# VHH binders against NHL repeat-containing protein 3 (Nhlrc3): the designs that were tried, part 16

Target 1, 325 residues: NHL repeat-containing protein 3 (Nhlrc3), of Mus musculus (Mouse) (q8cch2)
Amino acid sequence: RFCGSLVSRTFSFHVSWRMEDPLFRLDLGWPKNSEYFTGATFCVAVDSLNGLVYVAQRGDNIPKVLVFSEDGYFLRAWNYTVDTPHGMFVSGTPFEQSVWITDVGSGPYGHTVKKYNSLGDLVQVLGTPGKKGTGLNPLQFDNPAELYVDDTGEMYIVDGDGGLNNRLVKLSQDFMILWLRGENGTGPAKFNIPHSVTLDAVGRVWVADRGNKRLQVFDKDTGEWLGAWDNCFTEEGPSAVRFTPDGKYLIVAQLNLSRLSVLLAPPSGSIGDCSVVSTIQLADQVLPHLLEVDRKTGAVYVAEIGAKQIQKYIPWHSRTPAFGA
Short names: E, the ipSAE of ESMFold2; O, the ipSAE of ESMFold2 at other seeds; V2, 0.75 times the mean of E and O plus 0.25 times the DockQ between their complexes.

## First folded at step 4 (VHH)

Design t4 (from o10 with T107S L109I Y110E; framework vhh_4orz_3)
Fold by ESMFold2-Fast, scan of step 4:
Structure t4 (fold): chain B 325 residues (1-325), chain A 124 residues (1-124)
Amino acid sequence: as target 1 above (325 residues)
Amino acid sequence: EVQLVESGGGLVQAGGSLRLFCAASGFTFSTYAMAWLRQAPGKRREWVALITSGGSTDYADSVKDRFTISRDNAKNTVSLQMNSLKPEDTAIYFCARHLDYGDYEGSYIEFDYWGQGTQVTVSS
């Protein structure tokens, strides 16, 4: 329930004890330097090891990537070869973390998945800058939406934020294709705007199949389709999906409903039906797009493209860092 | 729920004209930019025309000076007037809701909802 409009900065708040979410509370004090949100904030990624929060925003003549501390202080910003950011993910070794950014659209750096160090130096490029395609050798993209990098360095990329490709690609740590699933469609393992991708604690890949109003689930090692959830998404598909670090819940965003849902995670060996534990209703025009969960603290950061801000939600009764997904 | 419903498609001879309509519901229409995109057989979806919430318009080079996008906020409709049609304009035309965020407002990926499409066929 946030107040605002597309042209005005919105304010985040909790309304009363009667409307408090049972699992999460809004951190009204984060960030400390919201004046740096000068564009539409599309994605957020967390470096839990170094206590950094990365934000990417769109706009002319503004810094495209912002870096905040986990306590909400602005640290630095950079542009470099970032054109039209869409999704981002922090990965790396315990000694060196990097941020990956999917870059989309018709700009000169678009149709790429790029790796940057913490200072914004470009380290790796997947795809061909400025050139969309369907090819696999070399791997090409057409509006790559998001990625997830496993602790092993294996990557999962959803390629299809409105592009011709509607696919999930798994890459090795050396960027070789291990398996690929998907094409445009409504059937099993077919996608319409695969928008977000994450892993659970029991070896399953979850894809927000936004245009088909469902989550789809795959075996991470084989790419085998395991099932789908559509019963929670009859009004609108999910734009983002992440697991809490304890593996008990999924956090899902529905962009146009301006809504976050906390869903019960299915046990190993069962997909079942979607079960909603709680719902956080945001004001119309806030538009939660993509989100990230701090693996250490369990904090949820939500990129709100309409409100032009990132909001931070903290688990109730969280007194110790949560380690593990 | 957000719904976009296209109409007005059909068969027309080269050099002719056609007007497409899109009826929108389930959101505050006046606050969103609206767009038309098209997908020709065997080709990618491409952006055709955009109209912002403030009424500013933009067009793909392939349709500039031939197509005109307009909106009626009282009726929650967006329209595409297509003049001097060419066989190359043959496609399914989609109405889309645009998230105008300043960087690449004509970018295909900044559209969050699409209609089912309406077929336009231009014969030579």
Scores: ipSAE 0.000, ipTM 0.206, lowest interface PAE 12.3, mean pLDDT 84

Design t5 (from o10 with H98K; framework vhh_4orz_3; at its last look DockQ between E and O 0.29; V2 from the best seeds 0.00; counts 0 for: pae O 6.1 > 2)
Fold by ESMFold2-Fast, scan of step 4:
Structure t5 (fold): chain B 325 residues (1-325), chain A 124 residues (1-124)
Amino acid sequence: as target 1 above (325 residues)
Amino acid sequence: EVQLVESGGGLVQAGGSLRLFCAASGFTFSTYAMAWLRQAPGKRREWVALITSGGSTDYADSVKDRFTISRDNAKNTVSLQMNSLKPEDTAIYFCARKLDYGDYEGTYLYFDYWGQGTQVTVSS
């Protein structure tokens, strides 16, 4: 017997309860121009330096990429060379920020990881548009899920969101493979639908190994497997993972549970076990998919495919950090 | 705005037939997969039939060979022909639009819009 998921075009509201030790509050005033959310909102990326929020949505004959200010005002949109967006990340130098978008499915731009400037001009294509594959020379993708680009320009890509590949790929700034981990499986350094990837402040790569209901952790320089957290994900795996800018917490989404969890960061010398600090329970069928943290403000932006919106969560004591800890 | 409006429900005797209709508006109908789901009293919703944008069909085992889903892209309608109805087919029937994407989220029949439903009652 097959049972489907319900997806609704509804806006969720969350009240953070003090008894649940909530660290975040919903910004009810963001965005100012929600009328531009005309499709399923799959991913969000933040340009903290220029105060821009990028949103990608799916649908026919609609703008696929939307650009908002951090204050919630719609600025611009573009469609060209984006077919089925899945994940996004903003990277670059202070003088030139760019947005990377993963594109999935059988469309003409699918199975690619593409770089755009802030105006929506295509600058770089990784993978072969419209052609899925497992090959490494040239590098091919099959539904690439998300990427993370560190300040060196080195890239971490999880491939993929279903299909043939279950791998984490590290690329140099010049797009050469530095190391690769993963194949389909349940053991250490094996994945089932690696869905989200991020870095912590101490040189570790964290992967949301969604189908295996865990987070896995790797050394960023060697690709050595360092550990996994599964004890927080017995009901469903994480679809998204990000660290707060102070490094104290990580934020995960569990899509079908319509839940966000704030987890305690591991001690510096070990991975430890997962510990839940607080939980934000969204309305049923909101379906939080991927999220991003503004590294300057600590604001959390959540792409909700069921509710067809982006929600912004603000730390209760938000500030620009002068010093760590 | 996306709207799905069901019609054609009613009371029918076991062994009888009904045809349900769903009128769709507010989107490019021909590019989306469409589905019928049902919810019986005190039960959770279950999927019964799917038709892709290309016209391919799939059915739940409980209704296979008795129900036929079809679409008319010129009229933006999807229909469900229900034959050899049984008392256990009694439910509210919902028309739904399926997210028709080739990735993991698209694989599990995510439905992004639903109608209000139409009641089907089969007497024994």
Scores: ipSAE 0.188, ipTM 0.593, lowest interface PAE 3.0, mean pLDDT 86
Fold by ESMFold2 at other seeds, look of step 13:
Structure t5 (fold): chain B 325 residues (1-325), chain A 124 residues (1-124)
Amino acid sequence: as target 1 above (325 residues)
Amino acid sequence: EVQLVESGGGLVQAGGSLRLFCAASGFTFSTYAMAWLRQAPGKRREWVALITSGGSTDYADSVKDRFTISRDNAKNTVSLQMNSLKPEDTAIYFCARKLDYGDYEGTYLYFDYWGQGTQVTVSS
């Protein structure tokens, strides 16, 4: 039997990094239990407070959500109410956590943003299961790609991956729409495949506007457009974006290029142009889709659709300061 | 097992045309999206064209309006008509099957099987 992807499961380092400024290294010891990756791994989220790593994968008759410890041991799984997972985010306290999963496609649970407790019980559904839509009352989605939940409980949803809406939606902790931006287009505050969303520490919302080969930036409170970065993405747009916890860098994935990039965080006030400080070129067809940065340690977890795994990168501290603590 | 066999490659002068063929076996062809990829010397494999099970098509910017993908579900074949060929089109061309079924859901291009490829060489 031929396995589908020619992509090696073994992640390899390409010695293309500048030796003066290495920033990350592969954690070869994570995970301990890679045998649980039985499908294509699309997204990953980290509960930094409890040391848990959540993984969503796609495949027939397999566990759709996997939970690992920070040390890489498999703990539990579930697949009820998850059809076609796309993005994940973890929010909550050390004793009460929420796992949010976006679900796409026309299956019975598609076009939703769903909240689970840590045991995999479904506790909240946003959107109309199995039905795409543009409406705001009730709130509907069309392939919602990812979300970010702020410490206040406010939510930012990018909607979505190849769908009709092309928008960034901000919700209150009670799921009321606070503001909404976007339509299909190339101008300011317009999107083509808004695919990933994150916040920086100074109140800016960053969206990976993948089809337009740029990052766009908004004020988190007003939704005001603050600018865009496109000069680092001429070959392919970002599929994923996250800040390091020290606020010094952004971590970006470019899916079809099988590439990870570390960008210098922008100055306050003006975002300027982006600057690439480090690049990790992965093997062909690894397909890094979405990623997460552990807010406590700075570890970077990357979901690799083609390699069917999650890889963990940790800050390098042999010749340069660690930035993940 | 799943097999994809490409043919129709060869040497052609710039501005010329070629048609590639892909014979598929070992799966229910009519329910899958199919694609062509290519790999030039020293470059990574890149996506060229895709056709869904329903017949909708999509193309990489570099080949748009010059290449046409089509399928014949009765013969389990995918074809790529390549017109106005340029030296930059020189590559090994691969036929591939997309993992997800023929609904154009999402914008990722994940292929779980592809063939050995057929060489296309465009001389100036």
Scores: ipSAE 0.039, ipTM 0.461, lowest interface PAE 6.1, mean pLDDT 86
Fold by ESMFold2, look of step 13:
Structure t5 (fold): chain B 325 residues (1-325), chain A 124 residues (1-124)
Amino acid sequence: as target 1 above (325 residues)
Amino acid sequence: EVQLVESGGGLVQAGGSLRLFCAASGFTFSTYAMAWLRQAPGKRREWVALITSGGSTDYADSVKDRFTISRDNAKNTVSLQMNSLKPEDTAIYFCARKLDYGDYEGTYLYFDYWGQGTQVTVSS
């Protein structure tokens, strides 16, 4: 366990406390239309197939969802049925795209996990709008934080961000509960603020158990607890986790530290302990919340609550996608 | 359009008490969590107390049991009662609105609107 640190109180790219090339570099040209970030940007999702980037922001009388091209041009927005967005995920095929958004709080659309088409039309609601709950039939949520949708349509939902449920829920493509794990606690398969969820290429589900300062790992098919990583998070727990498309790294965010870390991905067997291979220290109060990695290019998009923006990082030394489409 | 106006600051002796007020306008006050933050000379702004729309409260360890946050949704005000004041409580105190609506406390230290602050000075 080693953390190389580039620390800056102002604009990390303006000061050079490091002499080595980073694994990722900031794309200074993205987005082209940053004037559309009129609120606090909480989450981001990427449609790799159509080259679209979805952003959700919070604020009064502003568009809640923004859509940009992969090249950074603003395309469209909507705010209908989105109140307090927290997490996003894009799923679909080349001919049909879906955007999932979690909504939190007790506003009229809160405590839901909602599906939209690419035009912003609401097509599915999970949970009871505006009402938190612990129930499973019908399925209810208490501040659902994020979700991941597999290529088969199976879904993994972490529920939730500061609510009472503290659980990981796996759903079939028709929204039947396949398994569920968790309650509040510090032991195996217990959570304190399960905040982000992703899958690796070998069938493991990774949860950012933010309040317990760890990542927890589960078998995607059985829900069996496979272990945890806590040795990289002694200062603060991860707020976000994603794998790079080549399967070599995890990208994590630590919100209040204003830090992004690149961790070495574990082998298919034992997960061992985590190893930090690179760190991006952002300016104080940037507050990286959730992030997404483009499955096609390996680009990393980071939603920065404090800076009110999305920043894009691309693999260093690559002029072509890091992981092919 | 959103406005937060603090008042009630001043000079007080150590061990004394002071009550701060924040008048809010330009938004639906009753649906937002509200907070007090402070900034001492040469230090970063830190949160002090939080109150949800439902009235649940939380405090920084340094002020717990000495400070009390409260709200009046009919008057669109939030207040901070500060007792047993110490010289290290000397700061500009800011009223702030928490972005994330409603009654959950969240783990985010983000506030989207701030007042101009009111000075509190505690003499030894």
Scores: ipSAE 0.059, ipTM 0.530, lowest interface PAE 6.0, mean pLDDT 86
ESMFold2 (binder alone), look of step 13: mean pLDDT 82; pTM 0.829

Design t6 (from o10 with H98E E105T T107E; framework vhh_4orz_3)
Fold by ESMFold2-Fast, scan of step 4:
Structure t6 (fold): chain B 325 residues (1-325), chain A 124 residues (1-124)
Amino acid sequence: as target 1 above (325 residues)
Amino acid sequence: EVQLVESGGGLVQAGGSLRLFCAASGFTFSTYAMAWLRQAPGKRREWVALITSGGSTDYADSVKDRFTISRDNAKNTVSLQMNSLKPEDTAIYFCARELDYGDYTGEYLYFDYWGQGTQVTVSS
């Protein structure tokens, strides 16, 4: 009976979306081979240093992780030890990039956050495969939704996507818990379905507190709660949040509204008020779930579970390189 | 190749009944939740009924006590029994596969494959 009053939504029959806004436009030429999107595309991650785009999809008898070039060419795929992907993030040194994938549900690899090398070899597992929990030693998860890894290798994980845990966990590069915030609730530093996590340029952690229809903000070093934005999310909570590389804007997805919003970033020392700069309205059945920003180019990749695709949006003013080659 | 093929639609008088069928192929039917959705002219697509892989059912308030969803895993079919039909039930009815592989809360239903639809017209 889990689908009661929460699931009485409707879908638009006709497809309509804005392909351009003042800051971004859809790259109609990406990807080159969309036929590889054979399942529901839940998450996307970008290796900006090597020009690679990782996509994870759900489905039976299909490749779970796809790798494309930033120019849209399919390169490779793998299936090993990926069960039910939800969120993903690329991190590492300039010499060795890796992809992290959160795995949800009760499957044999569920309730984990796993690290893979570029070839799809499993190199690290956090959590207990197939076993949900609230424990901290060892660290357990219950439907871990997403993670973010900063340039120092420190990790921020939101747990979870509708599990019993409603928390933000910070780990050191060696996977030791540095701080933890959260429990189920509506008050400050409490969550209901913490769904996406990112870091800004001035040491703040931003969490998409989806069920509470807000973004919450924390100090990255202490975990101190700094504030929240709810005024932009009265109709639906954010499912994804990322900053543009220049730090000027946040990009947020609202899944059931099939909408992307560009928000003005607050200055250092202030959370400020949520201000919408522009919106990209997608067709109702598209369902943007999670997204990633290429930190080198500013391109935005959106995983669309209803449309079973990744769309690429490029900054309008960054399209033409100043120097050529 | 995943295929969902609806049948059983037609014209019926108010107060009458229809039974819709969806024949599924190309996947392990028994492991997926299945749903029926409908779209009336000029309106958004509306969820109607869901049956989980375990056989649990759920219904939109507009059709509770009038519609019954069921499945036959041996025949790879999902059915919708529609009783006490009203002119407001006039729509194209779609069969859909629900994309839930884990302990996701079910806050929102996600569908990855749809049939072509079958027309139901209820005259007053």
Scores: ipSAE 0.000, ipTM 0.248, lowest interface PAE 13.6, mean pLDDT 84

Design t7 (from o10 with R97K D100E Y104W; framework vhh_4orz_3)
Fold by ESMFold2-Fast, scan of step 4:
Structure t7 (fold): chain B 325 residues (1-325), chain A 124 residues (1-124)
Amino acid sequence: as target 1 above (325 residues)
Amino acid sequence: EVQLVESGGGLVQAGGSLRLFCAASGFTFSTYAMAWLRQAPGKRREWVALITSGGSTDYADSVKDRFTISRDNAKNTVSLQMNSLKPEDTAIYFCAKHLEYGDWEGTYLYFDYWGQGTQVTVSS
């Protein structure tokens, strides 16, 4: 393998044309300001409407949230009320986008899911800062891993990045619990480290059940368990899951294998079995943790905790007009 | 610049002992947890032992009661004493700095810096 063992910290592949996937290529020119990756990069979120990429990193006495343009230029940073970031998601209207951040530390801001406006002002806190718990009124968290907010403002949160809850919770736009699924276990609708959550185009919620080496699928309206995929994850569980904007593929990160898998999306009437279309093998010890897909361009941003960087993968057809619906 | 340099690996007979050392520099060593991980031929990398900034230790089940991790904050060194070595302990052993910014991810430990590794070969 070319150069795999040399990638660590802030390094990237120098010969990306030899590391190309049939569907995606590494953008060697992104970011322009990698010197701002001074800590371990845990998550990434994209504001497709305003062309912004948010990155959260861990480290003492460093800025926790970095803001880049989609062209790779560093714009600004925040270090307010974020202790140990884990997952991020950008949501909102075209007129006002917000960034949500999950915080998993025992520090003063930990065990929370927090909403920030585009300027970095804290506007909402879910959970009790610094206190883990299983309670539902008020809703408490124990290491909330990630969230997804749909266009209606309804929220899906996976709560158990090594915590005790191991659950998927759906909230309304006004933060009322609509349904909840999960407890620690290996059976249907049970989790071991539910690490990532996303929606498909046909009303299904997909959860990366990392410790159980599977993806689990639920009806978004009822919370009914619809099925699971484990056949692609025998060696390593999924740490992140996202759909491409056309709904055709899932992009899944497998952290300890340092790879991304591109999976074929199931049809609307079936879950079926997992099918691998292609694989992007990253350098050794890169450790892809969480990722995000730009809903407008189809670009895939990968947070790599071992390499302390975000890498951008561009669909080959990005050389033509942007991704369709 | 953070650096981790392993030493002490080698060839040893089954039942023998070996001591690995890791010299750390470029960060405030005493404030971070340190770990040893290993990768056997044809297998995935696995963690072996962990020592917290406070000195608490934890071990993988396969090495409990045979391996001992220790640290010397004055010398910025973490060590792994390996006793009663078995052929299945044959691996490249890596020193790693833990990400100590809050609670761990349960059974998953994250490390932000790794050494180059040192080879341990246990003959029958």
Scores: ipSAE 0.000, ipTM 0.219, lowest interface PAE 13.3, mean pLDDT 84

Design t8 (framework vhh_7nfr_2)
Fold by ESMFold2-Fast, scan of step 4:
Structure t8 (fold): chain B 325 residues (1-325), chain A 125 residues (1-125)
Amino acid sequence: as target 1 above (325 residues)
Amino acid sequence: QVQLQESGGGLVQPGGSLRLSCAASGFTFSTYAMSWVRQAPGEGREWVSSISGSGGSTYYADSVKGRFTIARDNVKNTLYLLMDSLKSDDTAVYYCARHLDYGDYEGTYLYFDYWGQGTQVTVSS
């Protein structure tokens, strides 16, 4: 049988509840307009201040970027200057939030990291559109996987989702390189498919070093390697990593295991041991790729490329306190 | 309409070499990771090799590492598998497959949305 015949919406509703009460529950009522998921949904980003959820999907002749309300209603879509989206992140001031999208492949806007305003207007392009490269002046990319933007406007980009540039790049708010780490390899500060990047509450950068089956940790100011967690990823590497708003947990996805895990965050001054607190097992064909956490509500949005959907998980009120309102 | 068409299979002696090709059409070839997957008579499918959309990263099953080379030509929309030092246990139908997620390139948990019809490789004296 062909693999494409195995992918169906019926698999998107299969979630394991046989474990002890999990920290998160699936919101079965979100989204309200799932009919707009017409392509493979690769990434999701949240504007917590305005209650917006951005989704990017791949496919020919379909809208590439979808905008939903936090209540699940479709609001608008656009596809200008987006070829092959991979990762996205919302940043900005309270008065003007912007969405950044990484674009991969050899399309006209591939190998770029692009900034859009809330209306979908392109306002900044990093990289050379349509051309991969290793260059630093100007900065070039080869399949940039994801980015994270600090409250100061400093940016952390992981470059490469299968490209030659297995590296982590830190940029200032005006897009100057502050530091850069990484090359292809298995040693400390070397990567194989750096796929997701985030910051913790105590000045550390966390990278999902997917091909090496580990998370790696760096000092955000110096770029110095601080350690790695590999014992939780012996079967498969993490495809996504985010912290809960209270900083107590990491949420990670393991794509081919169709699994989400909640890990205990390490204390300040120590990387600590990787400890799994809770897991969510999805149906085999769901394939959670990248995810985002709503900083206001603690809701987790998961982009599921196999199921062609975004699922919303809400903090469970059983043994886990609310993550704020 | 997405189409993948393999060619270049045939009968070769142990220790011989063979080059497989896969012609792709109906999609932007350069934006997708591609794999070769084989199926021996009476056996399940086995992943052989993957290549990223850009061609910058390549991955191989342990059974073929050092003997096979995967390559692509994004101008001609063609995927290749160069097979050296062929063994009898390489006998299989070889399929070209398009990745559902080109961020994952190896192992038994890869998912593909389109497959070619396959090309037979027979390694025998």
Scores: ipSAE 0.000, ipTM 0.292, lowest interface PAE 13.5, mean pLDDT 85

Design w1 (framework vhh_7nfr_2)
Fold by ESMFold2-Fast, scan of step 4:
Structure w1 (fold): chain B 325 residues (1-325), chain A 124 residues (1-124)
Amino acid sequence: as target 1 above (325 residues)
Amino acid sequence: QVQLQESGGGLVQPGGSLRLSCAASGFTFSSYWMSWVRQAPGEGREWVSSINSGGGSTYYADSVKGRFTIARDNVKNTLYLLMDSLKSDDTAVYYCARGIRYFDSLPEYYFDYWGQGTQVTVSS
């Protein structure tokens, strides 16, 4: 370990030294009730207003949705009308938060994007339960991977996680299609397994185009393709993408490399190329799949399908020793 | 360019054993999860097994658990599938593939490169 620093120094002698300062540290005290992770944990969503963390896991005869406090305490679980969860997002008004879950199973609830209230009651279904499809009236899904809901209630859905569809769909608050982009391919605005979707602070939609080993960027209002980043993903595509609340960084997961990376956000008006600021290398069996950022605290929650757990990373703001130490 | 080349298939009797090999080139083999996927006559592709980059974590389809062993040699850039207690329903073309299949998606969407396949026939 100590010898590794000397070896790195020797091999890097004729190049500029690059030191990646960690921006995040693992919270070893979260969760308090890890015994409830009885299945493979596929996704996580955060209700920053009420301090709740939603976790979805897969397995027979186990609760598929777990609810924790942001401090790590198990609160409740439910299993209603969830077959095979894949992605989740918490949205709503300050008076009523809801959790959306994408369902990719071949069972009776699959190929849907479903809205639940905070108690686990099903309140909205998009797609046709148990029936995959490409149709637009009504809108059908084939393995919908993830969604993002902005503060206006407009929705961005990536469909799909290995299905026949390879598309990004924008819906209004009343679930009408506003624009749609995508078909299977490698060109601009074409996808191969669009796996994760998020918005930045300046009106851009970011899609983890996992099979094409890139992030793609779109104007949120028009759906116009704005650019792509592939230079950070030559070994493995991104499975997840989120922005930090200050808009300065992207957090991405690369599942097969068991890796998390922190990337510099591009300024308004340019896309540029990907720049890695920090990397977290996890053990090979961990397999980070999807992740979520707490918009209030900046904490990063990572769903790790191989390790069957959620890990919480907190911003490294305590790197300075206490005065008088 | 990326190449995956399978070998070791053949005809065996029920209860027999085979060892499949896949020679990989054109990429950093030690950095990737690797998988075996099979396709029976007239059927779709079925995921069989996956192994992590370091070789320490393995996953198997329920139909092959306890009978098949996936292994890799990162020095030789070679993936293996050791098949014991073969059944007639194991008859398929076996493909080496780069990547991991975890859940319910069609195998061809998880894997970016495939070998040509090697035929395994289990029959008296």
Scores: ipSAE 0.000, ipTM 0.261, lowest interface PAE 12.3, mean pLDDT 85

